# VH-VL binders against q0aze0: the designs that were tried, part 167

Target 1, 268 residues: q0aze0
Amino acid sequence: MKIILVNNRFKENTEKKAQEIAGQLSALNVEVIIDNGLDEPYAGTVDFIMVLGGDGTMLRAARRYGQRAIPVLGVNMGTVGFLSNIEINELAEYLPLILREEYSLEARMMLEVAVFQQQSLLTRVFCLNELLLRSNSPRMLSFALEISGQKLEPYRGDGLIVSTTTGSTAYSLSAGGPIADPQLDAFIVTPVASHIINKRPLVVSPEREISLHLLEEREAIIGIDGQIKMDFGAENRVLIKRAPHPLLMVNLKAKPFFTSIDRSLQRQ

## First folded at step 7 (VH-VL)

Design D33 (framework fv_inotuzumab)
Fold by ESMFold2-Fast, scan of step 7:
Order: C-alpha cells, then structure tokens, then sequence
Structure D33 (fold): chain C 268 residues (1-268), chain A 122 residues (1-122), chain B 112 residues (1-112)
C-alpha cells in the first residue's frame, strides 16, 4: 500500500505530526509520500490519501489529487471544519480499517475551470468549493453570464461565485447563497454585492456549462477555493462545468451535516 | 527568501520631487501588490497608496492624489513612488510593503522594505 | 474611511510582564468572506515594521508564541504573555478590510 500524507508545512506542528504518522505507517509496511504543498503533486500511483489539517488543506488535496479517483480521508488537527471525517486522536483506532479498506466512500462533485484568452486555452484547474470572479480594485465590474448558451442580462457589482454544493457553506454562504445538502449535485451561482437589487442566487443543474466575461476594461481576478488567484481581463473568458470525476471522500464515522451547520450558524 | 530593497536617503528642497525605488526579489513580482507607507518624525504609520505590478493600476489616499505617482517595472521587479511639490511636512521614512491581497479581496503587509529617509529642508 | 483606535497610547512594563494592547475599529471588520482583516505590526526606530499577527489571531512565520491576537467585529487585542527585552517597541494594528487601509495611532511599550 502507498499513501500520500498531505499537510500544511506553515501550520504549527503539522510537519512533526506528519513525520510521526509516516513512521507508524512505515512500521506497518506502508509506503508513505509526504506532500507539504511545496513540490509538484506526486505523479505516481497511490492507494489512499490522508489529509492532516483543516478544510484548507483538504481543498488543496482535492485540487491536486481529486480527479484520480483515489480515496481521500480528512483528519482534523484542531480546526473545526466540514471536510474532515475523524480527529487526529482517533487515527490509531481507525488505521486498521483504512489498511483493510473497510470504509465507505462519499462522492463530492468538483468544478472544472477553463480560462481562455480569445480562442486559446490558458489554464485548466479543478476545485471543490467555488470559483470567484471579483474586482481587483474599488471599481465595480460589469460582466456577462451565460448558462448553457442562454445569455442573462448583464451583471453589475463586485463579482460572482459559482459554487459546488460542498462550497455552499464556504464563501457562497457569506455572500447570501443557500445552504445545500452536499449529497446533491448542483451549481450555485451567487452574486457578490450586486448593484442590481433583484439579482438572486441561482441553483442550476450540474450538467450546465457556465461562461463569464467582462463587458468593460477592469482589473479583476478569478479565485479558486479561496487559495489560487489569477488575473482576469476583458480579453479573457472562463468556462465552468462539472469535473470528470468527483472527489472520493472516506467515511469512517457518521458526520451529521445539518446539525453541524445549524450549530456553526449560531456560533457565528 | 522574500526581500524588498529600497533606494538610499534623499535630501530635497521645498517644491522639488523625489522618486524612491523598491526592488523585489524571492517571489513572483506580479502576484502581489506593493504599497507605500510613511512615518513622519514623532508620528504614526500612514498609508499612501498601492500598485498592482501586473496591470499597473494604482490606488492613492485622497490627500496625496495629484502629488504621488506609483509605477512598476516588471523587467527589473522594481516599484517606484514619486512625490512632487515637496513640503517640510513630507519629511518622513518611506516604506514599501508587500500586500498579500488575498483571493477574497482584503489583505495585510507581510514583508517590508528597510525604509528610505526623505528630508525636505530649505 | 474606517478609523482604528488603539489603547493605551503608551505603557511601561518590565521583562516578564504580560502586556495587552487593544484596537477598536469604527465599523465591523468582518469581510463578506467571513475572514477579519486585522493585523498587528512591531516597529522599532531605524528598522522596518514587522508583521506579527494577521487575520486577528494567526502568527506570522518566525513570530514567537508569546505573541497572540484575539477579538471579533470591532474589538481586538494583542497579548504578549511574557515580555522580552527585544519587545520594547511601538505596536500598530491595521485594518485591511476596506480601502484605504488604516493604522491605529500606535502603542509604545517602554521600560519601567
């Protein structure tokens, strides 16, 4: 068995804990690759991915490895979040189940984001939570939104979020989007500080293709999962569609989504 | 190793202009904003403005609008701040600072230049 | 503009003391993303300012764990749990949620 341990080198004690866990796994004849975010994604085949950290570390793992159809387990290291399944102090208890492949998998849809300049593909990335289009200056954007070739009336405001259902509790929620059951597949399209008072969030089929471009020269960016930032100008167009593969999340322990979100909303 | 290295001290007469440079190294120059902050003797830190090196767009604090110009040279990874019509109250240490300007639009200054003393005296 | 006010403007302390500095903003700094862009800086004469804490409570790389930040909305604190000789300096909070970015007036930590 070959396992990737994903951690965030810049979080206190995560590198030390990753080394400790790698040692435990090596003692059980498991090959371990440590991905602390500094190098390119591991290119070889692996059997399992263990993510040590909070939701941010899971988002990075999903972008790097989510399209490979490999089981991914989130192990919480002190940060409350929605993407981990077990706590670090529970790992020893569940490790035999992991090694025997005695767990269920939950599929979470991902976005495929393709950015073009004119006719040329500039980049193609995947994300688990959302794509954000926003102004990179104090000036509002004017931009066009198309859904499966249907051209909507122009948007004017600070930006737009295209979210997965997993991302419904991330930035889309803060911008006024609905809370969605992550078992559903859908795109959630949420305006950011729209100047047009009647623009509402949209929930659309994950089979839809969404296209965005600017209607005037502005400095803008596209953001991926709150972690990757790319310049976006009037010469650019972005296409968003369902990614070919969902992220396969390991389920070792029941996690009650609705009671967890209800509790979180009262704490905020 | 991220570094911002500024040009040396300047002494100017009232009414003159000064141009301070800030050379960046150790990261992708166009991925971060550079802002300018000053501290006059006995005063606190005061934000002047910032520049996006990628597009060259600038944002200035209102009191400096018309007197300050910020530019970026991507070939040398250098940002410049030019302040014109200098007055004695412009005497200050001027700092460049890298703005993280995170994906969601807000930021903080993670690395700073060493500072450039500009003295305006008659 | 968002105004940021620090308290106290100065304080006297001895090595080993617990020091608390307060920062208050004229409006809530909770960004629409759910993050709060309040940062703390240490400044000594003749040296560049240094980032200590970002987004309220996160220590910047290399910053000793005696420095901690807390708070929410409009009220924030920087705590130094056990003051060291190198900590005698002026401390500034900054809001980076709204442009223009604004600094507090500074808190000078002086030797008793």
Amino acid sequence: as target 1 above (268 residues)
Amino acid sequence: EVQLVQSGAEVKKPGASVKVSCKASGYTFTSYYIHWVRQAPGQGLEWIGGINPSGGSTTYRRKFQGRVTMTADTSTSTVYMELSSLRSEDTAVYYCARDTLEVYGSGYFDYWGQGTLVTVSS
Amino acid sequence: DVQVTQSPSSLSASVGDRVTITCRSSQSLVHSSGNTYLSWYLHKPGKAPQLLIYKVSNRFSGVPDRFSGSGSGTDFTLTISSLQPEDFATYYCMQGDHWPYTFGQGTKVEIK
Scores: ipSAE 0.132, ipTM 0.628, lowest interface PAE 4.7, mean pLDDT 88

Design D34 (framework fv_inotuzumab)
Fold by ESMFold2-Fast, scan of step 7:
Structure D34 (fold): chain C 268 residues (1-268), chain A 122 residues (1-122), chain B 112 residues (1-112)
Amino acid sequence: as target 1 above (268 residues)
Amino acid sequence: EVQLVQSGAEVKKPGASVKVSCKASGYTFTSYYIHWVRQAPGQGLEWIGGINPSGGSTTYRRKFQGRVTMTADTSTSTVYMELSSLRSEDTAVYYCARDTLEVYGSGYFDYWGQGTLVTVSS
Amino acid sequence: DVQVTQSPSSLSASVGDRVTITCRSSQSLVHSSGNTYLSWYLHKPGKAPQLLIYKVSNRFSGVPDRFSGSGSGTDFTLTISSLQPEDFATYYCMQGTYWPYTFGQGTKVEIK
């Protein structure tokens, strides 16, 4: 069995714990690959991915490995998040179940984001939460939104978010988008500080293709899951569609979505 | 407009603790890491550590481990850095800076706070 | 940790001069994405550091065109084509390809 251990170098005790867990797994004849985010994603075949950290570390793991249809387990190291299933103190108890493949899987849709410069594909990335188009200056953006070839009236404002249902509780929520059950497959399209009154968030079929481009030369950025940032100009176009594979999240312990979001909204 | 606004100057005695704040505005607070960098008189820029406001996960430079604590308050979009057991050589201007955190954990500091002078004297 | 070293540690120049500062990293800063995360910052006493150049050669918003960056792999250069009074400052390079991010030791540009 081969397991990728994804950790966050930004926390020293997480790195130490990753090495400790790798040693335990090796003693059980499990081959371990440690991924701290600095190198290329591991290219070989693996059976399981264990993410040690918070939601941010899970988002990175989803971008790197989410399209391989491999089970991914979130192990919380100290802070409660939406994407972790068990606590680090519970890992020893659940490890035999992991090794025997005695767990259920929850599928979470992902976005496929393709950025073009004129006719050439510049970058192709996947994400679990959202794509954000935003101004990188005090000036408002003027941009075009197309949904499955249907051209909407131009947008004018600070930007736009295209989110998965998993991402509905992330940046889309802060921008006024709805909270969506992550068991639903849908795109949520949320305007950021639109100048045009009555521009509402849209909830659309995940079979739709969404296209964005600037109508004026402006300094803009596209952001992916709040972690990747790319310059975006009038010569660029972005195409967003449902990724070919969902992220397969491991469920070892019940953690109802609505209880989790309710707790988060009441946090001091 | 992206802004990082830091708390005012502090004067502390050796052995005391200081807590410096960095209030962010003009962007999604949880989408970017915040790092702390200091400059002691006559010295260069020295990285202290950073925090992910989304989860509160932190990384500290080894020489500060055990003396520094970074925290984030998402309700006020504010990051704090607390440095304890202060010594005269901790006298420095302390800056917070936003990490762009581009593809695969790489980036640069695009916006900086104005700095907080911390003076440690007997 | 990746070490970055600047040269020279200090230099004296007059307004209108061409100034060149170099930065060397202990290993290649080319990221798997093809980008190179080497940035340059201007620091003046009493002010915050300011981003000048990111990803080797890109000028940050509002930075005058007299500032340019070049280089590849492990060797990088910041050039100021015609030094202005406001450019007398300390300059720092930083590698941001690998965690932890590391700064060069700084280059002080002083009035002759």
Scores: ipSAE 0.000, ipTM 0.381, lowest interface PAE 17.3, mean pLDDT 85

Design D35 (framework fv_inotuzumab)
Fold by ESMFold2-Fast, scan of step 7:
Structure D35 (fold): chain C 268 residues (1-268), chain A 122 residues (1-122), chain B 112 residues (1-112)
Amino acid sequence: as target 1 above (268 residues)
Amino acid sequence: EVQLVQSGAEVKKPGASVKVSCKASGYTFTSYYIHWVRQAPGQGLEWIGGINPSGGSTTYRRKFQGRVTMTADTSTSTVYMELSSLRSEDTAVYYCARDTLEVYGSGYFDYWGQGTLVTVSS
Amino acid sequence: DVQVTQSPSSLSASVGDRVTITCRSSQSLVHSSGNTYLSWYLHKPGKAPQLLIYKVSNRFSGVPDRFSGSGSGTDFTLTISSLQPEDFATYYCMQGTHYPYTFGQGTKVEIK
């Protein structure tokens, strides 16, 4: 068996814990690759991905490995979040189940984001939560949204979020988007501080294609999962589709989504 | 082993439509894109478009927009390409091919179907 | 569209010869990830194309080591160090960094 351990080298004690767990796995004849985010993703075949950290580390792992149809387990290191399944102090208890493949999988849709400049592809990335288009200055944006060839009335405001259902509890929620059951597949399109009163969040089939471009030259940024930022100008266009494969999240124990979100809404 | 098996040769009249199938086996069908490439007699390879079997999103080359439709049936692990308003210049061998997906988007074809000859005449 | 040009369009060679085919793109094929999506395929009449080289220089599984790829940016080369009888075929390069994906026009390698 070969496992990738994903950790965040910039969080205190996570590198030491990753090395400790790698040693424990090696003692059980498991080959371990450590990914701390500094190099390109490991290109070889692997059987399992274990993510040590909070939601941010899981988002990075999903972006790097989510399209390979490999089981991904989130192991919480003490950070409150929605993407982990077990706590670090429970890992030893669940490790035999992992090695025997005695777990269920939950599929979470991802976004495929392609950014173009004058008809040329600049970059193609995948993400688990959302793409954010936002102004990088005090000036509001004017931009066009097209859904599967249907051109909507122009948007004016600070920006727009295109989110997965997994991302419904992230930035989209803060911008006024709905809370979505992560077992549903949908795009959630949420305006950011719209200057147009009647612009509402949209819930759109995941089979649709979404495109965005600026109608005026402005300083704007495209953000991916809150971790990647790219300059975006009037010569640029972004195309968003459902990614080829969902992230396969490992369930070793029940984690009740609705009671978790209800409780978290009371903790501001 | 990975295999892509295509439907048999077709003969069509101008103005008709043709639907070619590509059945995948030996891998997780929804983990890879399937693209379509054709070769007209005496010509080189020409990319037509691709489909994500997980959700059915598609990308087509501009010259085929409005005439080509790609669909996927996950229950049978089969991708279809339908080309309408056929002309004599659409006579070609049509191939399906698997795109080896990577985290930052792969752009190459590792396994190919055997090809389907579509002849448009008389 | 990114244009891809191969040279030569055809060549005649004998078994044991070193064969070099070049591929030039109208713009850089370096993806923002640092990878360059330039691949090479072998095609014989009546058979499906076969992947030889992917991402410029990586041999696909089962491909003999006489095949090698090199290059960067816009200029790429496929080399066959010692041509074998089964290597008489048409070779295509393809760029997959930019939509739409585009192929070179092909290079036919013929027996002298």
Scores: ipSAE 0.000, ipTM 0.389, lowest interface PAE 17.6, mean pLDDT 85

Design D36 (framework fv_inotuzumab)
Fold by ESMFold2-Fast, scan of step 7:
Structure D36 (fold): chain C 268 residues (1-268), chain A 122 residues (1-122), chain B 112 residues (1-112)
Amino acid sequence: as target 1 above (268 residues)
Amino acid sequence: EVQLVQSGAEVKKPGASVKVSCKASGYTFTSYYIHWVRQAPGQGLEWIGGINPSGGSTDYRRKFQGRVTMTADTSTSTVYMELSSLRSEDTAVYYCARDTLEVYGSGYFDYWGQGTLVTVSS
Amino acid sequence: DVQVTQSPSSLSASVGDRVTITCRSSQSLVHSSGNTYLSWYLHKPGKAPQLLIYKVSNRFSGVPDRFSGSGSGTDFTLTISSLQPEDFATYYCMQGTHWPYTFGQGTKVEIK
């Protein structure tokens, strides 16, 4: 069995904990690859991915490995989050279940984002939470939104978020989007500080294709899961669709989504 | 309008500690890393370390580990850098800078604070 | 750590001159995403450093057209096509592909 341990190099003591866990797994004849974010994603075949950290570390793991249809377990290292299933102090208890594959999997949709420059593909990336289009200057954006070839009236404002249901509790929530059950597959399209009255969040089928481009010469950026940012100008177009594979999240213990989000909102 | 505003100049004695602040405005504070860079008189720019304001996780340059501590206060959108056991060689202008963080661990600095002069003298 | 070396360490120039500064890295700065994270900064006396060029050749907002960046892999160049009085300053390149980020030692552009 080969397991990737994903940790956050910026989190104090996570490297030490990753080494400790790697030692435990090696003692059980499990081959361990440590991914602390510095190197390229491991290219070989693996059986399981264990993410040590908070939601940010899980988002990175999902972008790097989420399309490979490999079980991914979030292990919380003391930070509050929605994407972890067990706490680090529970790992020893659940490890035999992991090794015997005695767990269920929850599929979480992902976005496929393709950025073009005048019909030439520049890049293709995947994400678990959202794509953000926003201005990179004090000036508001004017931009066009198409949903499956249907052209909407132009948007004017600070930007737009295209989110998965998993991302409904991330930036989309802060911008006024709805809280969605992550077991549903849907795109949530949330305007950021729209200047136009009656621009509301839209919830659309995950079979739709969403296209964005600027209507004026402005400097803008595209943000992916709050971790990747790309320059976006009037010569660019972005196409967003459902990724070919969902992220397969490991469930070792019940964690009710709605009570978890309710507690989180009380604190905020 | 993105702004990073730093605290005022400090004069410290050798062996003391200094804590410099960097207050962010005009953007979502937790969406960008903040790094600290210094320039000693007659020297070039030297990276000290960075902090993720969302989780408080930090990464420091090896020569400063054990002496530098970075913290973030999300309620005030302020990052702090504390440097202890000050030496005359720590006399420098200290800058905070926003990391675009385009990919985990890769980026560039788009906006900078105005700088804080820290003088270590007997 | 990735070493970043600038050349020259200083140069003398007059207003209107074409100025070229080079930056060399000990490792390729091409990221797996296809982007190259090399940036250039201007540091004026008494002011904060300011971003001039990002990802090799992209001019930052408000930066005059006289500034341009070029290069690939490990060799990069900043060019100022017609030096202005406000351009007498120190210029730094920085690699942001590999962690930790590293600066070049700086190039001081002085009045001839």
Scores: ipSAE 0.000, ipTM 0.392, lowest interface PAE 16.4, mean pLDDT 85

Design D37 (framework fv_inotuzumab)
Fold by ESMFold2-Fast, scan of step 7:
Structure D37 (fold): chain C 268 residues (1-268), chain A 122 residues (1-122), chain B 112 residues (1-112)
Amino acid sequence: as target 1 above (268 residues)
Amino acid sequence: EVQLVQSGAEVKKPGASVKVSCKASGYTFTSYYIHWVRQAPGQGLEWIGGINPSGGSTYYRRKFQGRVTMTADTSTSTVYMELSSLRSEDTAVYYCARDTLEVYGSGYFDYWGQGTLVTVSS
Amino acid sequence: DVQVTQSPSSLSASVGDRVTITCRSSQSLVHSSGNTYLSWYLHKPGKAPQLLIYKVSNRFSGVPDRFSGSGSGTDFTLTISSLQPEDFATYYCMQGTHWPYTFGQGTKVEIK
């Protein structure tokens, strides 16, 4: 069996814990690859991915490995979040189930984001939560949104979020978007501080293609899962589609989404 | 216009290693994956693996895992495939091919190199 | 790995003949985007393989109209409506939906 351990090198406790877990797995004849985020993703074949950390570490793991159709388990390291399934102090008890492949998988849609300059593809990235288009200055953006070739009336405001259902509880929620069942596949399109009074969040079929471009010269950025930032200007356009493969999240114990989000919202 | 130009024929003894190059031109080198495919005499096409020249991520077929290494040099727009522990069964024409990469992990090969004959004999 | 099986393994034909080659996959090649990544290649000894058909039914640039592809899910067909002298070659289907990519074993089209 070969497992990738994904951790965050900049959290000192997680690097030490990753080495400890790697040693325990090696003693059980499991080959372990450690990915601390500084190097390129491991390119070989693996059987399982174990993510040690909070939601941010899971988002990074999803971008690096989510398209490979490999089981991914989130192991919480003390930061409460939505993407982890078990706590670190539970790992020893669940490890036999992992090694015997005795778990269920939950498929979570991902976004495929392609950024163009003129007709040339600049980059293609995948993400689990959302793409954010926002102004990088105090000035409002003026931009065009197209859904499957249908041109909507121009947007004016601070930006737009195109989110997965998993991302419905992230930036989209903060911008006034709906909470969505992450087992559903849909795009959630949420305006950020729109100057146009009639602009509402949209829930769109995941089979649709979404495109964005600026209608005037402005300093803007594209943000991916709150982790990647790219400059976006009037000569750029972005195409957003459902990614080819969903992230396959491991369920070792029931984690009820709705009661978790309900508690989180009541504490605010 | 897109072109993939490979290095010349190689003759190796069993147990040696061979390194084949594939030089790309006519497009943005880092925007497409390059895969390697071989055809042994009397046999069909066999996929070996691929590399993302942006970042160097590699994906190998299981039977070649541990004895194949793919690398990319962005300064020369060249991809390399090195195959070690050569056996007579590795005698084949090796092709590089550009993956359209319409979506990550899914695509087809639109342009191919001319091929490199690797002969393994004692 | 997704298994891809071609039939027949070889056939003999004359110029002007209609030739049909079949390709079957062990699981569906429909991608979550709605596209199906099945492609067909022509290969001649001493030459590089050439893309003929991509995404089941789309002819690559410069490919003659006599070549057509069809199919869905797990069953696919390449048809050459009127075989020409330059068409005597080995033909391969490839699935590129699932990693790793896999080729059919090939169909050799020989002169009768």
Scores: ipSAE 0.000, ipTM 0.384, lowest interface PAE 18.6, mean pLDDT 85

Design D38 (framework fv_inotuzumab)
Fold by OpenDDE, second read of step 8:
Structure D38 (fold): chain C 268 residues (1-268), chain A 122 residues (1-122), chain B 112 residues (1-112)
Amino acid sequence: as target 1 above (268 residues)
Amino acid sequence: EVQLVQSGAEVKKPGASVKVSCKASGYTFTSYYIHWVRQAPGQGLEWIGWINPSGGSTTYRRKFQGRVTMTADTSTSTVYMELSSLRSEDTAVYYCARDTLEVYGSGYFDYWGQGTLVTVSS
Amino acid sequence: DVQVTQSPSSLSASVGDRVTITCRSSQSLVHSSGNTYLSWYLHKPGKAPQLLIYKVSNRFSGVPDRFSGSGSGTDFTLTISSLQPEDFATYYCMQGTHWPYTFGQGTKVEIK
């Protein structure tokens, strides 16, 4: 068995645990790769991914490895979030189940985000939470939203979020989006400070495609999961689709989503 | 600033034991493995073993198994290497070094101690 | 164990000279991850060894630009483009790909 331990090099406590766990797994004849974000994603085949840390680390792991259809376990290390399944002090208890592959998987839809310069593809990224288009100035953006070829009225505001249901409890929520069942596949399109008062978020079928582009020469940025940032101008287009592969989140411990919403949100 | 500061030179008789210390500072002590390496006069560098300060797990080179003991004190951020049944051929400068250990079983040493001379003579 | 051999064992050079040290391993140092764990260290008597280069060609923090590393597979080179007074020391390569780690025998760079 080969396992990737994903941690954050800027969080020393996770480095500590990564090395500790690596030693423990080695003693059990498990090959371990440590990914603390310093190097490029491990290119070899692996059987399991453990994410040591909070939601941010999980988002990075999802972007780096999510398209590979590898089970991903979130191991919380004292942070508040929605993407961890077990606590670090529980790992020893569940380790035998992991090694025996006695766990269930929960498929979470990811976004495929493609950014173009005219007709040329600049970048393609898979992400778990959301794509954010926002102004890079104190001025509002004017941008076009198209859903499966249907052109909506131009948006005017600070920006727009296209989120998965997983991402519904992230930035989309802060922007007034609905909380969505993570077992549901859907796009959530949430306006950010829209010029139109009471502009409503959209819940869109995962079968549809979402396109965005600016209608004016303004400086904007695209943000992905709050971690990737790139400039976005009038010559750029962004296309959002459902990723061809979901993130396979390991479910070792039951975590009732709806009964934990209030508690989790209050702590954030 | 990351630093590894080792204890002073030692002179021992054959058959005795020596315990060298390596005090770490400037980083989270339990986040990095510490290795011990020695260099005998006129010889190359020889790996002895490593310790994980978190939990105290160790791995020793086969030739030293049974004679070497590595320990860690998290309260003082200090790693110790004790070598028993000393022989003249154990005369060497002993170094502690921090391992990045990006992949289990592979890495490099980004920081070293200044070395400790251990002399074994009758 | 993987054998690592440096060449030369010693050399004399002047300030400003270009210095090249070679390191050869008995087998490929390419790890399954794609990384090559070959590192170079500078060591002066009575001082702590210092990391210069890691993973073949990456300069460690604070290492001057005059130091560079290159190579692949089993053959590696450390180059000092213009030797400075503080560079007179013994240099070691180390393979960290295969267990256990092993060092070259060292190259002493002396003043001519």
Scores: ipSAE 0.000, ipTM 0.460, lowest interface PAE 15.8, mean pLDDT 91
Fold by ESMFold2-Fast, scan of step 7:
Structure D38 (fold): chain C 268 residues (1-268), chain A 122 residues (1-122), chain B 112 residues (1-112)
Amino acid sequence: as target 1 above (268 residues)
Amino acid sequence: EVQLVQSGAEVKKPGASVKVSCKASGYTFTSYYIHWVRQAPGQGLEWIGWINPSGGSTTYRRKFQGRVTMTADTSTSTVYMELSSLRSEDTAVYYCARDTLEVYGSGYFDYWGQGTLVTVSS
Amino acid sequence: DVQVTQSPSSLSASVGDRVTITCRSSQSLVHSSGNTYLSWYLHKPGKAPQLLIYKVSNRFSGVPDRFSGSGSGTDFTLTISSLQPEDFATYYCMQGTHWPYTFGQGTKVEIK
């Protein structure tokens, strides 16, 4: 058995814990690859991915490995999040179940994001939560949204979010989008501070293709999962599709989505 | 290791201009914004402005508009701040700071330069 | 501009003391993303400022666990659970939610 341990390179405690867990797994004759985010993703075949950290570390793991159809387990270290299934203190208890493959899998849709300069593909990335288009200056954006070849009336405002259902509780929620069951597959299109008052969030089929481009020369960026930013100008176009493979999340214990989000909102 | 290394102390007469440099190393220079912050003797920290090294766009605090110019040289991974028409109240330690500017559009300063003392006196 | 006010302006403390510094903003610092961009810095004369806490309560890499941040909306606190000799410094809070970024006036922690 071969397992990738994904950890946060900038948190000293997560690096030490990753080394400890790698030693424990090696003692059980499990081959371990540590991915602390500094190097290219591991290119070989693996049987399981264990993410040590919070939601941010899981988002990075999903972008690097989510398209490989490999089980991914979120192990929380510190602040409770939505993407972890067990706590680090519970790992020893659940490790035998992991090694015997005694767990269920939950599929979470991902976005495929392709950025073009005219007809040339500049980059292609995957994400679990959302793509954000936003102004990088005090000036609002004017931009075009096209859904499966259908051109909508222009948008004016600070930007737009194209979210998965998993991302419905991230920036899309704060910007006025709906809470969506993450077991559903759909795009949620949420305007950010729209100057046009009738621009509402849209929930559209995951089979749709969404494209965005600027109607005026402005400084803008494309943001991926709140972690990666890329410059975006009037010469650029972004195409968003459902990714070919969902992220396969490991369930070792019940973690009910609706009661978790309800408690989170009551605390705000 | 992330480092921001600033140029040495300057002494200028009122009405002159000063150009302070901030050389970055240990990270991808164009992936982070650089801000300039100053501290006059006995005063707190005061934000001056920022530059995006990827493209050279700048934003300045209104108070400094027309007197400050920020530029970036990607070949040397260096940001410059030039302040003109110097007055005695411009005497301060000037810091460059790296903005983590999170994807959502707000941030905080994770690494700072050591500071450059600019003294304006006749 | 968003005004940021620290309290107290100065305090005297001994090694081992628990120190609390507060920071209040004139407007909510909750960003449209739901994050709150309130950070804390330690500054000593002749040295670069150092990030201690970001987004209210997250400790920056290498910062000792005696430093903690808390708060919400407009009222924030930096706590040092057991003051050490190297902690005698001036502390600044900064809001990064609204442009321009603004700093508190500083809190000087001095030897009693």
Scores: ipSAE 0.426, ipTM 0.742, lowest interface PAE 2.6, mean pLDDT 89

